# VH-VL binders against DNA polymerase sliding clamp 1 (pcn1), part 5

Target 1, 249 residues: DNA polymerase sliding clamp 1 (pcn1), of Pyrobaculum aerophilum (q8zty0)
Amino acid sequence: MAKQVLTYIDAKEFAYIIDSISVLVEEANFLIRNDGLYLRALDVSRTAMVDLAIPKESFEEFPEVEELRFGLNFKELKKLLRRVKKGDKISMEFEEGRVRIKLIGKSVRSIVVPSIEVVGEELPTPKVVYTAMVKAASDVLATAVKDADAVADEVKFEASEEALIISASSDKGEVEVKLDKNSELVYEFDVKEPASARFSLEYLVDITSKTSKISDIVTIELATAKPIYLSFDIPAGGKISYFIAPRVE

## First folded at step 17 (VH-VL; from t2 with heavy chain L103E)

Design u4
Fold by ESMFold2, fold request of step 21:
Structure u4 (fold): chain C 249 residues (1-249), chain A 131 residues (1-131), chain B 103 residues (1-103)
Amino acid sequence: as target 1 above (249 residues)
Amino acid sequence: QVQLQQSGPGLVKPSQTLSLTCAISGDSVSSNSAAWNWIRQSPSRGLEWLGRTYYRSKWYNEYAESVKSRITINPDTSKNQFSLQLNSVTPEDTAVYYCARDEGSPESIEDYFGPDAFDIWGQGTMVTVSS
Amino acid sequence: DIQMTQSPSSLSASVGDRVTITCRASQSISRYLHWYQQKPGKAPKLLIYYASSLQSGVPSRFSGSGSGTDFTLTISSLQPEDFATYYCQQSYTFGQGTKVEIK
């Protein structure tokens, strides 16, 4: 049997991807198919879902397999990934019950971690018909949710024909961030029908802060009282995205 | 405690409109965690989901592709009921029609994978399409 | 579109028997599979939701298992009132049913 190896040229970018996933879960299954690397997981309370898809063309080396599944605990992986240097590649060699992970730069550093069996479910996609889509600078969203977190534990997103408004209010204060459709920081604005929903800030600050290190652009999709969909294109190819369930009124 | 009571005629002529009503007691048609479904059963198709209506800050409707062009499901908040209208019926629409509730947790992602389990059903209405 | 296939279409059993009914999905549906019991002239009754969670008021002799594509409903000791037709359901789609008959 041929060696089963996956190599990603930008180890730092891969580290940011892992950091982003780990906001929601401590462990998850990766699925390698003949066309790419996939991951989909719910947090323990089932209020948020992360979805990763990276096509095989984004890898320097990619296994020739029909299907390979492996589970990883992110605690140990993140410890190694904090030592990534500029220009490092990352490779993963899949062995019986373990994964050999190498950071390849001027020198090679490696660890071996167990391949765990996460009781994983191939999850369906939420069935939402979105009526509003805004593509904007990702750091603007990250700043908006961080500002909201300073005053409240939930944030409101309101999309109208003219703007996306991100707001929060409590006895500690009020925050409002307005993204006018004509703003230089708004790259696409498509509102077929106004939409309004409120969301917990529990994960949003960490999601947006970590993913803004991957992508300069976020796509935000809304429908009234439905999960928000946030997606981030990966520069080397692929996408990491999130669904976050709304708060009820 | 929650009960669904159906009403409507059991005989409909071809090309006419099938019209049924489902009255809700012990819950509200505008409940922000429930959805209100119509499901039919026939020997040739078995159990077949037709559509649902529900309120989440606004009214939503979802219809099966097989009947989408002919079906309307309407809530009535003043009477606490919801209706089924199926236009241009043929003998293939002969079935027992059930209304049913699916109850979910809208603050969970799992609520958005389509209908949850149907935990409360109406008594059923046999509708025959015949001249 | 996801097809749900039940097996067997019917089975015969005696009071006290352990019976097993299978439902297979054409692609993974995780744990989001539900089981119903239907007696002639009556509406279906929810037994099991999310593959293995017992609905309130349902006897403990009923249990469900499975995830992904293969699911099983088990009746540990068949009672006279359990002779009925059983259906699985996921999202918008129902299985074709399994009739449990007295032999």
Scores: ipSAE 0.838, ipTM 0.897, lowest interface PAE 0.5, mean pLDDT 92
Fold by ESMFold2, last read:
Structure u4 (fold): chain C 249 residues (1-249), chain A 131 residues (1-131), chain B 103 residues (1-103)
Amino acid sequence: as target 1 above (249 residues)
Amino acid sequence: QVQLQQSGPGLVKPSQTLSLTCAISGDSVSSNSAAWNWIRQSPSRGLEWLGRTYYRSKWYNEYAESVKSRITINPDTSKNQFSLQLNSVTPEDTAVYYCARDEGSPESIEDYFGPDAFDIWGQGTMVTVSS
Amino acid sequence: DIQMTQSPSSLSASVGDRVTITCRASQSISRYLHWYQQKPGKAPKLLIYYASSLQSGVPSRFSGSGSGTDFTLTISSLQPEDFATYYCQQSYTFGQGTKVEIK
C-alpha cells in the first residue's frame, strides 16, 4: 500500500502554473518521472503548445516511481485553487482513477477529482533553430501584447541587431513597442540573424498575463516564419514554456 | 497531380561528387506548405533520410547528421527543381536515391516536428560508387 | 534519436487472410507515424498517415491503429497485389521493413 504523493510548498505559485497551462487546454496529462513533473499539450487547433517541467527537487514530497501518468480537467482544480491562502502547501495523492488534492495550511481542505483519459498528447519537441533571443522583463511583453490586442488580431515580432519590435496594425489603429538592446528592461540580447514572424493574438494576452505572475523574466526566441518560443523560469525550479505557430503571410 | 522526375548519373567514382536533380510538375519548389527531400535505400542501411529544402519566407535546409558535412540540397525556382550534391563518396554511398515531398501545415505546431509523411516520390535513381 | 522496430521481419499468408504488422517506437511519437508499401523495383507509396488516416486512392482493406509507441498496420483481406515490403516512418526515421509473401 505505498503512498504516491507529491507536495509543492507554494500552493499559490502552483495555482499560477495551472492557470497558465489552462490558457491553452481545459484538460491534459501530467507525467511524473523519477526526476520531475512534466506536461506537454497542444490547444485544440494545434496552433500553440505548452510545456511544463518541474524537477523533483522543487517538491517537498515526490513519488518514487519510474513513470506515473494522470489526466486532469482543470475546471474543478481551478475552483479549489482560488481558495489558496498565503502559506498553504498543495498535495496530490494518486489513487486508482482519482487524484486527492489537498490545500495544507492551518487546516486541510481537499477535493477529489477523477483521473481522466486524455488521448494523444505525449508530443515531440518542435525542431526550430532560433536565430534571435531576447530576455526581458515579463510585464513589458505582457503590456506590449495587450496593446497589440486592442487594435488587431495578429502581432508582428521583428528582431534586429538593435532591437526587438512588437507591432500590430488594423483599421482601428497601430501600435509599436520597441525593446532596445540597451534598455534596462532587456537583460540579454543575442541576435545571430534578424528574424521576423507574425502570430495570432488568440492566446498571447492570456499567456503573458498569467505567466508574468510566475516569473519577472521572459525569454523570447524567434526565427523567420517559425514558431515563437516563450519561456518562464519558475522561482522554486523548473520552467513553463510555449510554442506558437506563425501566420503565413 | 504532382509528379517528381529524377535525373543524374548512375555511376560515380570514389572521392567524387554524386549529383542528382529532381524536377517538379504540378507543384512549386517554393510552395509554402511543402518540403523537398532526398532519401536513399540500400540493403545495409534500409531507407535513410538525407535532408530537405523548403521555403518559409526564406529558404531553409535540414541535413541528416550522418552526411551533414558532405551534403548540399539546392532549390532552382526558375526550373522548378531541386538538387542533391554529396561530396567525397565511398562505396558505402551506393544506394537507390529518391526525391520525395512532405506536405504540412505551417500554421500548426505539428509542421515543426520534422518531416511529415512523404506523399509523393520520384522514380528512384540507382547510384553505384565504384572504381 | 528514436528507433523504430517492425515485426515480423517477414511473413507468408494466403489470399483473403487478415495480415497484421507492428511498429514500435523507442519513445512516444504521439500519432505521428506513417505507413508505406514498396513493391520490387518501385518507390515506396504512402498508405496511412498520422497512424490511422487512409491516403487517397489506397484500398479500404488497409487500416492503421495505435498511438504513443505501438502501432499496427492491418490488411483485412490480403490480395495478390499486396505482395510487398511495408515500412513505418516518423520524422526522419524508417523502420527496417516487413516483407509480406503470398503462400
Scores: ipSAE 0.829, ipTM 0.893, lowest interface PAE 0.5, mean pLDDT 92
Fold by ESMFold2, last read:
Structure u4 (fold): chain C 249 residues (1-249), chain A 131 residues (1-131), chain B 103 residues (1-103)
Amino acid sequence: as target 1 above (249 residues)
Amino acid sequence: QVQLQQSGPGLVKPSQTLSLTCAISGDSVSSNSAAWNWIRQSPSRGLEWLGRTYYRSKWYNEYAESVKSRITINPDTSKNQFSLQLNSVTPEDTAVYYCARDEGSPESIEDYFGPDAFDIWGQGTMVTVSS
Amino acid sequence: DIQMTQSPSSLSASVGDRVTITCRASQSISRYLHWYQQKPGKAPKLLIYYASSLQSGVPSRFSGSGSGTDFTLTISSLQPEDFATYYCQQSYTFGQGTKVEIK
């Protein structure tokens, strides 16, 4: 049989990507097609979705297949990825019922994990027409969300023509973070129509914290009472993104 | 016991506006989990979704591309109704028109894949477009 | 746009027969497929949502299965009131229908 291998030059970046996905799910299917690597998964409560797309050009080595689907458990994979050193590459060799994972640095270390069956078909893309888009420093969003989490379990995003306001309020206190459209931490600001929605903080703290290690820039898209869309460009190419459903008032 | 009751004329002349109303009982047109749809059925097109209106902190409208330039769906909160206006009709618009509810879970991502199942339907209105 | 294709377009059956109707989507729609029954002169009636969940008040002889692109509606023992046309639907799109007629 032909060797089916993918190799990612920056193993540490790949580890951050796995960490980011694992915020929502303990296991998921990866889909390899002729043009790239894909993953789309919905958390158990169906309130959040993660979407990964990495084009084949972002890999040093990529399988020549029409389609290859494999499921991985992230708990054991993350334990292996803690051993990644700076400069390591990561390679995944797909064998019958298993995946050989190699960390390629000064030495080559490998482990074999089973390819597991994860229940689920390819999910549709949410159909949302967004009216507000803000590109900002990702650590600013991570800090704002962490501050909100200190006082409440929900956060409000309000986009106006002048600013994005991230706020939370409870008996414990109030937090407000204002990202003015002219702030040096706001790189793009496009509000066609004001938008306001509230979201659970259940995943947002970990999503923003882990993805800020992948990308310095977050794209935030909002529409009133619709899922928030957060996307992060991967430096080596591709994108990891999230939809989080709103709270009902 | 949610019910949908349709009203409106069954005969419309070409180039005029087709106008129908759907009255809601047992639910609110401004329900934060429902969406209010118009669907038509003809031999040439079968069942065809036309559009929907719904309230999620503001009013939203979604229309099928095939009729987008001619269609308007409006809620009326005071009468607890929603309407269909289809402009510039031709004989190809002859069909049975249904109003229908789709009920979703706005705190679930699944609610945002488009209309869910249509669980409540109006009785249908046969509309003929001819001179 | 996703097309929905049902088969067969019609079938003849007797009371007590097991009836199977299929619906194929042009691309994956996960589990987000619904089944309807329509009798002449009446609006469609929801039978099954999310591929396999029975709508309240629908008899247990109706069942649905499938995911991805291939879906099946089964009537385990056809009753006189089940002679109708059956439609599948996802999002904005309906199948063309399957007419179940008396033999």
Scores: ipSAE 0.833, ipTM 0.895, lowest interface PAE 0.6, mean pLDDT 92

Design u4
Fold by OpenDDE, look of step 17:
Structure u4 (fold): chain C 249 residues (1-249), chain A 131 residues (1-131), chain B 103 residues (1-103)
Amino acid sequence: as target 1 above (249 residues)
Amino acid sequence: QVQLQQSGPGLVKPSQTLSLTCAISGDSVSSNSAAWNWIRQSPSRGLEWLGRTYYRSKWYNEYAESVKSRITINPDTSKNQFSLQLNSVTPEDTAVYYCARDEGSPESIEDYFGPDAFDIWGQGTMVTVSS
Amino acid sequence: DIQMTQSPSSLSASVGDRVTITCRASQSISRYLHWYQQKPGKAPKLLIYYASSLQSGVPSRFSGSGSGTDFTLTISSLQPEDFATYYCQQSYTFGQGTKVEIK
């Protein structure tokens, strides 16, 4: 069998992707299909899910396989990725039971890691009908969430026909960020029905802060007392997205 | 102990509306940790999920595509029950109809993959569609 | 849509026998598979949830295993009250059932 190679042109971007995924999981299975690279994983508490989809067109080299599954420990991978420089490529060579990961730049650095079998099967897509969709600057969301984190452990999202309000309150204080539908920071605004939901800030702070390094735009989908859906378009053509379960009253 | 008690006619004429009710005891129809389902069973179609209703700060309904255009599931908080209405019935709708509960964990993503395990069932109601 | 296929459709066994029923999904469903027992004229009864968790009150002779696409319900020693039809379920979809009959 011919050696299978996966090469992503922007190693730094890939590092940010891994960093974003690792917010929820320490290790996960990647799935290579004939059309792209995929990852879907739940955190240990099963309260959040991350989904990654990168089309094969985003890669310089792509394995010719029907399906290839491989698991990686992100802690170990991140040790290599810390050395990424601008302009570097990242390549993965798949061998029996092992993966050779190369950083290709002015010099070539490589490590060989075991291809681990992470416990977990393909997860279904959450079935949620969203009634509000807001596309906005990702840094605005990150900042709002960070502000909320300063005063509370939960954050409330409220979408109306006029605005999206992100708020938090506790004995420590109150925070409110209002994104008006006509704001320059809001690129799309579609609210079919008002929506309201609360979420834990446990993952949300890191998710939004790290994913904002990948994409300047975030799509927020909301429904009352349903999981929030956050999606970030990767510049190279992929998408990283999150479902975060709501907090119930 | 949670129990479901079904009621309704067992005979419906073609083109008419099938109506059943499921009374809940030991739990609330508006529980945020449960969903209330209708399932039918026939020799030709086996067990078939029809739809469910549940309360999560607001009421939500989900219907099977096969009956979506004809089905209505309504909760009644005052009586702590939920009902099934299936319009324009045909002989193909002849089946034993069950109401059932699936427990939910709304703070878990898994809760949103679809109906969970049905742990509580009604006694079933045989409904025959015949002229 | 996910298809659920049980095998066999029916089987004959004797009291004390080990019985194995299989359920296959057309695609991976992780551990989100549940098993039910149904006796004539009665509603289905939940036996196993999430592939291998025993429902409260269910005898320990019942067990479930599997993940992904292949699942198994096992009755270690068939009892007279175990003659029934068994169904697997994933979310909105049920298997066609397996009838366990007395030999």
Scores: ipSAE 0.819, ipTM 0.901, lowest interface PAE 0.5, mean pLDDT 94
Fold by OpenDDE, fold request of step 21:
Structure u4 (fold): chain C 249 residues (1-249), chain A 131 residues (1-131), chain B 103 residues (1-103)
Amino acid sequence: as target 1 above (249 residues)
Amino acid sequence: QVQLQQSGPGLVKPSQTLSLTCAISGDSVSSNSAAWNWIRQSPSRGLEWLGRTYYRSKWYNEYAESVKSRITINPDTSKNQFSLQLNSVTPEDTAVYYCARDEGSPESIEDYFGPDAFDIWGQGTMVTVSS
Amino acid sequence: DIQMTQSPSSLSASVGDRVTITCRASQSISRYLHWYQQKPGKAPKLLIYYASSLQSGVPSRFSGSGSGTDFTLTISSLQPEDFATYYCQQSYTFGQGTKVEIK
C-alpha cells in the first residue's frame, strides 16, 4: 500500500501553528478528512479551547482518505520544528502506528513519532451569540495583553460603538489600550450591542503572541460575560481560533 | 433542597397565549451558575426543549427555533421565579410543560455547549389547547 | 441539528436482569450526554451526567458508558422500581425514549 503523505509547504508557518496550539495542550488528535486537516482541543482546566481547520488546498500533498485520526505529542514534534528554516517544507508520512515527519530544506531531517490515541472525541462548538466584532492588527492585541499581564492576572475587554477598550488594573498599576473604530489598526468594527467581559491572562498572553506570528490580523468577538472568540486566518489557508471562558465578577 | 413549583392554567384556547410560572426555592433565579429552562413533553414530539433564561452580568434568553417567534421567558427577581409565555397556541402545543434547572460553570467552556444536565425539575403542568 | 436515537424503543425484562439501552448521536458529542428516568405522571429524573457520572442519590446499579456517537445506559440488576422510560439528552435534544416493561 502506498503511504499517505501530508505536506505543508511552509514549515515555519506550521511550526507557529503547532506552537500556538501547544499553548493549551501538550498533545492532541488531528483529524484528516477528505476536505482538510482539523484539530479541536480543550485545555486541562477546560477554560479554553483551540480549533484548527486547514483545507486540503493548503497542502502540497494530501492523503486520499475518508477519515484519518492521529495524535501527536507536541513536545516531541517541537524538537524537530526548532530546526525549521525559512523555505523548509514539512511532510508527514502516515504509517501503521507511527508518523514519519520530515523537514525538507537544504537537507532532509526526519523523525518518527508514535501515532498516539489522545483521549477525547470531537468537541462541540460553543454556542455564543456575539454582539461585538473587531478585526484589528494582531500585534496590537498581543501588546495590549502583554501590557495587561504586567499589572494584573486578568484583562477586561469592553466594546462600544466607538471603540474596543482593553484594560487591566491592580495595585501594581493600570493599563488601558483603546482601539478606536476609525483607527488604521482596526480593519473592521461592528458592535450591535455593547459588550464587556473579563478573562484570565493565563493563556491569552501566549496565544496572542504566538498567533501573531501566523497572522497579522486578529478577529475578536465579544459578548457580555461570555467567552471571547479569537480567530486568525492562516496565510496558506484555513483558520486557527480560540474560545476563552470569562472570569466571573 | 432546590425545588421548582409550577403554576398556571391547564386549558388554553387556540390563538391565545399559554402562560406558566415556575417558582424557585433554594436557589436564585439570578444565579450565575444556573440556567432556567422550559421543556415540554407530548406523545407526538417527545421531550422538547423550548428555551431558557439565565443571568451572567446581564439577562440572556435562548429559544428553540421551533417556537422562537412565539415564546418569551421572563425572569422575576422580586419573586424569584421565571415564566413562560407561548403565543398563538394551537392543538400542537398540547403537552406537559416542565420547568427545569441546568447547572453550569460560567468559567468553563463546557458551559457554553448548550443546556447541561437538568438536575431539578418542576412537577409538570398539563396544558391542553382546545376550543 | 443533532439527532438522538435510542434503541430499543421498548424492551421487556424481569427483575434481576441486566438491561442495556443505547443512544446514538448523529454526530460526535464527546461525553456530553445525560440519562434520565421517567415514571408515569412524573418529571424526568437525572440518572447519569457526562456519559458516565452517577447523579447523587442514584443507585449504583445504574451506569453509563460511551463517547462520541455511541452511548450506553446499563442497569446491572433490574429492580421493581426501575420499570420506567429512559431518555438520553444532549444539550437541546432528547432521545425518543426507551420503555422498560415488566416481562
Scores: ipSAE 0.912, ipTM 0.942, lowest interface PAE 0.4, mean pLDDT 95
Fold by OpenDDE, last read:
Structure u4 (fold): chain C 249 residues (1-249), chain A 131 residues (1-131), chain B 103 residues (1-103)
Amino acid sequence: as target 1 above (249 residues)
Amino acid sequence: QVQLQQSGPGLVKPSQTLSLTCAISGDSVSSNSAAWNWIRQSPSRGLEWLGRTYYRSKWYNEYAESVKSRITINPDTSKNQFSLQLNSVTPEDTAVYYCARDEGSPESIEDYFGPDAFDIWGQGTMVTVSS
Amino acid sequence: DIQMTQSPSSLSASVGDRVTITCRASQSISRYLHWYQQKPGKAPKLLIYYASSLQSGVPSRFSGSGSGTDFTLTISSLQPEDFATYYCQQSYTFGQGTKVEIK
């Protein structure tokens, strides 16, 4: 059989993708289909979900298969990805029971890892009707969440017809970040019905900070007391997105 | 012990409104960890989920596409019950109707995959649509 | 939408027999499948949740297995009270049912 190879042109971008995904899971299954690369996984507490979709057009080399599933341990993968340099490509060669991962630049670095069968099947998509959508600069969200983390363990999102307010309050202090619909940092703003929800900051801080390195724009979808949906467009093509379950009041 | 008790007429004329009520005991209709469903069963369509109502800081309703334009599910906190209204009925709406509970954790992503297992059921109400 | 297909639609068995019922999903649903038992004139009763977890009060002769698209309900030794119709369920979708009759 011909060797099946997957090659992503920007290894640094891929490293950021892996770094973002690894906030929720230590290992996960990738799925290669005829149209792209996919990953969907829940964290161990099942309070957060990550979804990755990269079309085949984003790859320099793409396997010609109906379906190929392979699991990776991100701790081991990150050891290699720490050596990524600007301009490097990343390539995965699929062998029987193993995956050879190469960083291709001025030099070629490679590791061979076992193809892991991670426990878990394809997860369904959460069904949430959102009433508020805000597209904004991703660093604004990351900063707001980080500020909230300084004073509390939870953060509140409130969407009105005029603005999205991100706030946190505790004995340590109060934080409020207001994103006005007419702000230059807000690119789209659509609120059909006011929405309010609270979320744990456990994953949000790292998710927003790390994924912001991939995309300068984030789409925030909100509904009252429902999971928040965060989506980031990948410059090379595709999308990385998250569902974070709300905290019960 | 949680129990569901159904009530309502078993005969409805075509084009009229089917109305049923489900009384809850041992749990609250406004529980944030439960959803209250209507399901019907017929020989032609089998078991069919119709919709549900639940409280999460506010009331939410979810309806099946097949009946969305005709169905209304209303909670009544004062009586700790919820009702089903199905408008413009036809003989195809003839079935045994059940109310049922599904439990979930609102702080879990899995809660939002759709209705969970139905662990508590009403006794069922046979509704016949006939002239 | 996900479709659920049970097999067989009906089967005949005797007391003491091992009975196996299958449910197939049109796409992977992980372990989010539940099994019910229904007797004539009664509401469905939850037997198994999340593919393999036994509901409280259900006899141990009932068991569930499977993940992804293929699931199985097994009765290790059929008892007289087990003659009924069994249904699988995923979210808002039910299988068409399997009637277990006396041989």
Scores: ipSAE 0.911, ipTM 0.940, lowest interface PAE 0.4, mean pLDDT 95

